# VHH binders against RING finger and SPRY domain-containing protein 1 (RSPRY1), part 7

Target 1, 184 residues: RING finger and SPRY domain-containing protein 1 (RSPRY1), of Homo sapiens (Human) (q96dx4r300to483)
Amino acid sequence: LFLKEGRQLTYEKVNLSSIRAMLNSNDVSEYLKISPHGLEARCDASSFESVRCTFCVDAGVWYYEVTVVTSGVMQIGWATRDSKFLNHEGYGIGDDEYSCAYDGCRQLIWYNARSKPHIHPCWKEGDTVGFLLDLNEKQMIFFLNGNQLPPEKQVFSSTVSGFFAAASFMSYQQCEFNFGAKPF

## First folded at step 19 (VHH; from z1 with D53G Y104R)

Design aa2
Fold by ESMFold2, look of step 19:
Structure aa2 (fold): chain B 184 residues (1-184), chain A 123 residues (1-123)
Amino acid sequence: as target 1 above (184 residues)
Amino acid sequence: QVQLQESGGGLVQPGSSLRLSCAASGFTFSNYAMHWVRQAPGKGPEWVSSISGSGDSTNYATSVKGRFSISRDNPSKTLYLQMNSLRPEDSAVYYCARVEYDTRGPSWAFDYRGQGTQVTVSS
């Protein structure tokens, strides 16, 4: 159990760095720029650009972090393979029943193209955002600089497949993923 | 009905300041984060700045950080953008914007915006 506080549980733990997870340049919308090392993404297009990582997780408890490089609109979280990128229509991660996303710019959680407010402050350049997926308890937990939100569970009512780390980017937005190669 | 009305734009020289206002009505203003977005001719929309419902937390696009300041006055239901050290690339229509909770739609879009106010910084 690697949560900062709360109840202690026994989990099957898998380190994403040992699996060499990265952003998938073959599972990305048309105009998103991905770094050669596969850990940074940037949008310079006017559309809402999206990506999944290379590894599908379907059991256990998983965690990754993102460093906020620009503090604008990004939607970052988890999506199954059934989530669709509709970049020219403005639909991204959190805009269908197969994905759930944290939005630190607008202070929202997105699921099924609907939003609700969260209590974290607006994210800032340099902030660390954490993303926990617990497939045993069927919950997702988001962290801003180690401070967690209440669990999100709604996405599990509609999904039957495994999840990928995933993100969507408005114009000029950029972040860096850490799947465990750097210490959390 | 939700209404947002921007004002305070104009034609200015580089290095000048402007203060934009947005009058809000038809909703509980303090319950919503508010945003400024801008759009120059021939370009897509650009997010500029956001402020929390209480006003305690703000963030800014890299291109405006240190020059622009967002604020709000919840009793008067008014959002502001103080724009200092204006540059020609800041020329755009500026919109105040709000997202509606629990309403389906493309998340890239803001559900409500005003008609905008034109800011033009001479070349």
Scores: ipSAE 0.824, ipTM 0.914, lowest interface PAE 0.9, mean pLDDT 88
Fold by OpenDDE, last read:
Structure aa2 (fold): chain B 184 residues (1-184), chain A 123 residues (1-123)
Amino acid sequence: as target 1 above (184 residues)
Amino acid sequence: QVQLQESGGGLVQPGSSLRLSCAASGFTFSNYAMHWVRQAPGKGPEWVSSISGSGDSTNYATSVKGRFSISRDNPSKTLYLQMNSLRPEDSAVYYCARVEYDTRGPSWAFDYRGQGTQVTVSS
């Protein structure tokens, strides 16, 4: 991981080998398909399907990555248990005060059902999106191919812990998740 | 008020080309990413393509990549979609679409779109 200015990020490395986080097939919208290994999600439905991972972050600094398989509308980031997924109504990650999501297709950040533009170019197939959650500093940082965005802090006005990696998918969208199975 | 008006659709044969246009008004066009979405009968809406406000960044659905090209002319506030090598499965109503940043609503949806323009690809 590198900052836009060209220097490497300096934060604590987290060993996730013993945690083995994966997409939670028991905490997923009706029609989202999760791969057997729990690291890939695909939406074949016309609804906005969401999923949370199996690991709850209550303290510290955590990071995961997503590989963009398809480059359409997806909202990927962090959500607590209080986040509500309304797949048939088009609400997903970032649509309440308990979640925040990066949208590389529409170049948006989503929080509390509101969006704001970010400066990253549209994500492409094969791109890597990084997700940093720092509960000490109360910030979320999004990366596209190592390029960092300004920290997102709004979500911490509503909640300060209990975050899961989470994502929402429109039709025909697919992503692969890396929670530490491969080196970052 | 925000207005979007699509045009350029029609009935064409497979392999042919069409160029869609969208006339925008009622907002600062260059400040917003613009999108094309389509909807076929009996199917849900499908994202097709997006372009950044400046036009420097573009994105395409896998199904149209290599065949469609999105572009924009900010001075004239016009969005374009060049569609080449059209296929029957491209048949749909095509909409020019925009997200509203500070308005709460379903995040998967686009807050503004026109009446759409019908594209029918048939032999």
Scores: ipSAE 0.786, ipTM 0.908, lowest interface PAE 0.6, mean pLDDT 92
Fold by OpenDDE, fold request of step 22:
Structure aa2 (fold): chain B 184 residues (1-184), chain A 123 residues (1-123)
Amino acid sequence: as target 1 above (184 residues)
Amino acid sequence: QVQLQESGGGLVQPGSSLRLSCAASGFTFSNYAMHWVRQAPGKGPEWVSSISGSGDSTNYATSVKGRFSISRDNPSKTLYLQMNSLRPEDSAVYYCARVEYDTRGPSWAFDYRGQGTQVTVSS
């Protein structure tokens, strides 16, 4: 799978040709709402709600995109099955050693409950965030409207495979996911 | 020691304006993005607005977009929130906040915040 012109990645080909991933209604926190087609999530609760997708990445290079519907606090990225979803404590993606998340609202990268600033501007409604996972190089790369950040590698000190696309949502936040159903 | 102190809240009628201020100390103010969050009675905390350290980037909740404006003065270490066209549903305690690490609990989104300032919009 190749990206559209203007949004070039370091890895031009991603192995998503036969993947039909969607948000997993069976691997979601209590109050997060997932659309019938499994590609949109919305939090109507006061808790920090999380979800993982249906596809587990064990090898290779994978990419997905998110369209920002609301521009509030969300942590979106990759998480293994060992990552914890504790919605009542505000525990989300990037808050343990088994996940890493991009936060376009607070302009942070989250890993193991540690945050660091990134150089992207705050995400806006309608923006596209890209998520690249390269298990060969042991790196995660985040994009905002095609603009690339430096790779994140810390998460691979604790785990090297078994990643899911994952996201955590503060109240009244919503995103749409593209796991390859539409061209990137 | 990080300190944040909000001010400027009050009781106003719908359609009115308020300007909140937050005085910061104990850290290099310009190195941190700053945020406004609010909490109404019986509701959880709600993110309102954010501004980058330099002030070049801003963000707003859908519910306040077009009505609220966040700004900062780094030399004086002050954060502002201009609130126009206020509505009853804007009534809440407003906090300025900063992130250092992932905090658990009721204020999980932000690890530093002040005592808050009450905003009440009522006819």
Scores: ipSAE 0.284, ipTM 0.672, lowest interface PAE 1.8, mean pLDDT 88
Fold by ESMFold2, fold request of step 22:
Structure aa2 (fold): chain B 184 residues (1-184), chain A 123 residues (1-123)
Amino acid sequence: as target 1 above (184 residues)
Amino acid sequence: QVQLQESGGGLVQPGSSLRLSCAASGFTFSNYAMHWVRQAPGKGPEWVSSISGSGDSTNYATSVKGRFSISRDNPSKTLYLQMNSLRPEDSAVYYCARVEYDTRGPSWAFDYRGQGTQVTVSS
């Protein structure tokens, strides 16, 4: 439900009416479909559709997971409030200096609209992808079924605000987020 | 100069098979994951399948899983798509593509270099 590291802030799901961890239907591009429970997203449009979650993290070590429902092009990771979704132009998460994304279909890490290859195999339907944000060490770590990649640090040289979990979707792509309500 | 040249399309009946080929040149083929993307008239591009640079992992769109098989031959710099049990909804222009590393541009975009190859499945 949460990550713990010494004196770090922790996050647990709080069953209160005022704050919940889910995808933010008010911080989403034009055509993305979000499930009623706020944890699943799907694109059926030809544009590149993006979303941030409802909570901002600015300290500590945080972790969330995504279940791959379709194995196509999605870019999932972390973005600040300053990251801009340009769905008509094909820019999403990882396409500016304020976001970094894992792409398990094309085997890429995206930052600042540039890609580099990663060593994970192509993700498959049912795979679990993990996303760690370490604000103490200023690094992001991506996992595929528990296997980690080397840390990503470039996004921290440009950021002045906290991060949101975030994702972008090509046509027909779908995934489900777990912000801690289900055990990791 | 990077080149990708698709071939092997045609007009076939439902239930038929076709094998598409993509000849690559101008880059180190084995360093890149490769992709098939298709586009029907009046529709946006649809990702079909991907294969890792080594060829050791593959994935497929839900609409083609179990019917299509992606493969590559790194010595000959050739990407393939075996399409079995073809349906009218598979009719499209098929493109092979890569994503060039460390080049600024919209991440949605694939690096298309050929004209594609037309697959038409008649009713």
Scores: ipSAE 0.807, ipTM 0.907, lowest interface PAE 1.0, mean pLDDT 88
Fold by OpenDDE, fold request of step 22:
Structure aa2 (fold): chain B 184 residues (1-184), chain A 123 residues (1-123)
Amino acid sequence: as target 1 above (184 residues)
Amino acid sequence: QVQLQESGGGLVQPGSSLRLSCAASGFTFSNYAMHWVRQAPGKGPEWVSSISGSGDSTNYATSVKGRFSISRDNPSKTLYLQMNSLRPEDSAVYYCARVEYDTRGPSWAFDYRGQGTQVTVSS
């Protein structure tokens, strides 16, 4: 995760001075597989598996990217510690008031277990999804290959800080996270 | 009310083709992305394919990519799944599925689906 300086809506100008972040093997659903380097997740189970990263965002503007390895149902975005991932019941990130997620497969945004359509095409293998969290403006912005959606603001009615990068995976889905290990 | 009705399943040999259809009613079909999911005995639901409301965007599960093709005809409110080069592991009940916008429920689930159509691939 990187702190962004300057134009807060321009993901291309992300500050390279970052704090090390990775997927948290201690904050993950039971059957989700995380790579040894902590930057890739894969679901081989029939449950809806979720994970949060190791770094908590309490202030500022932060950005990370995900590379779509498989193009199936995943919900990727931001979640606080209060978000509850009920993997066997089919609840993941975006299913409570403390999380918001982008779904490129079904072309949906998820918040509080409700969905709304977005205008991005379905994501494809190799696509890059960007996730910007602006706690100053209280907004989340999702990008697909650099194309941004309108800001999401609903989650900030319930919480204004303490967000983690987070994702939920349907069976046989996989993605790779970039929290700053590679240039954006 | 929202209704989805699948058809076109059957028993076929490996390597054969099937074309599934889904008749939709009770909603503005073109406003919704549509999906195919399947479920085999003893296994959980598996996402197969999705198509945007306009039909200009599609995606496929890795296991069916290159073999299956999703399409839709919005005027007739029909969803299709062309399945080629079928394999025994493709055997399942296939469902046409839709998510309900702005309605609370588990995000993993699809709010609407039909009764399904059985596809069995066996020599």
Scores: ipSAE 0.861, ipTM 0.937, lowest interface PAE 0.5, mean pLDDT 92
Fold by ESMFold2, last read:
Structure aa2 (fold): chain B 184 residues (1-184), chain A 123 residues (1-123)
Amino acid sequence: as target 1 above (184 residues)
Amino acid sequence: QVQLQESGGGLVQPGSSLRLSCAASGFTFSNYAMHWVRQAPGKGPEWVSSISGSGDSTNYATSVKGRFSISRDNPSKTLYLQMNSLRPEDSAVYYCARVEYDTRGPSWAFDYRGQGTQVTVSS
């Protein structure tokens, strides 16, 4: 869980399954397909489908990765339990004051249903996207293949803890989460 | 005001090619990533392809990769979609779109400003 000089140690702790993080099939919008192992999600519906993971982050510095399986519109990041899934209205992760999301298809950061551009190229199939939550410094950091964006802090004006890894999926989109079972 | 005007659609046979164009005005075109989105009858919108503001980065839906090519010409404020090896399932109205920055709204939605251009692939 500690990432400053001990990213390897965080990997070892999560890899030992003391924290069984996965996508939460009980905290998901109606039509999202989640794999049996809880690490892959796919949408085949026309609505904007969302999910939170099983692990709530209340303190410290946390990191997870996603492999881009399809390169279309997904919004991946962090959300508290107060973030609402409004799948038929087109609101997902990043569309309220309780969530912030990275969009590698459209090259946007989403917060409070507003977008701003980021400098990463469009993500491609096979890319690795990283998601860091630092509750000490109150910041979120997004990575594409190890390349860091400037920290995002806006969500901390509305909430300060209780975050879950979370994502929203447009039709035909799919990604695979790595909460630490595989080496980062 | 922001305008996006699509053109280049038509009725073609399977295996044909078409080139779609999108003329943009009313905004700084090079500041925006641009997107092609299609909508078939009775279906929701389907993202097809995106291109960065500079034109240096592109991506494609799995269903069109290898057949479609997105490009842009920033001096003329024009977005293109070259569609090769067309299939009946590519039949749809094609829209060019952007996402307006710092505007509250459902993030699923794209900024559609034109009427779209109809592509029909039929024998």
Scores: ipSAE 0.847, ipTM 0.922, lowest interface PAE 0.8, mean pLDDT 89

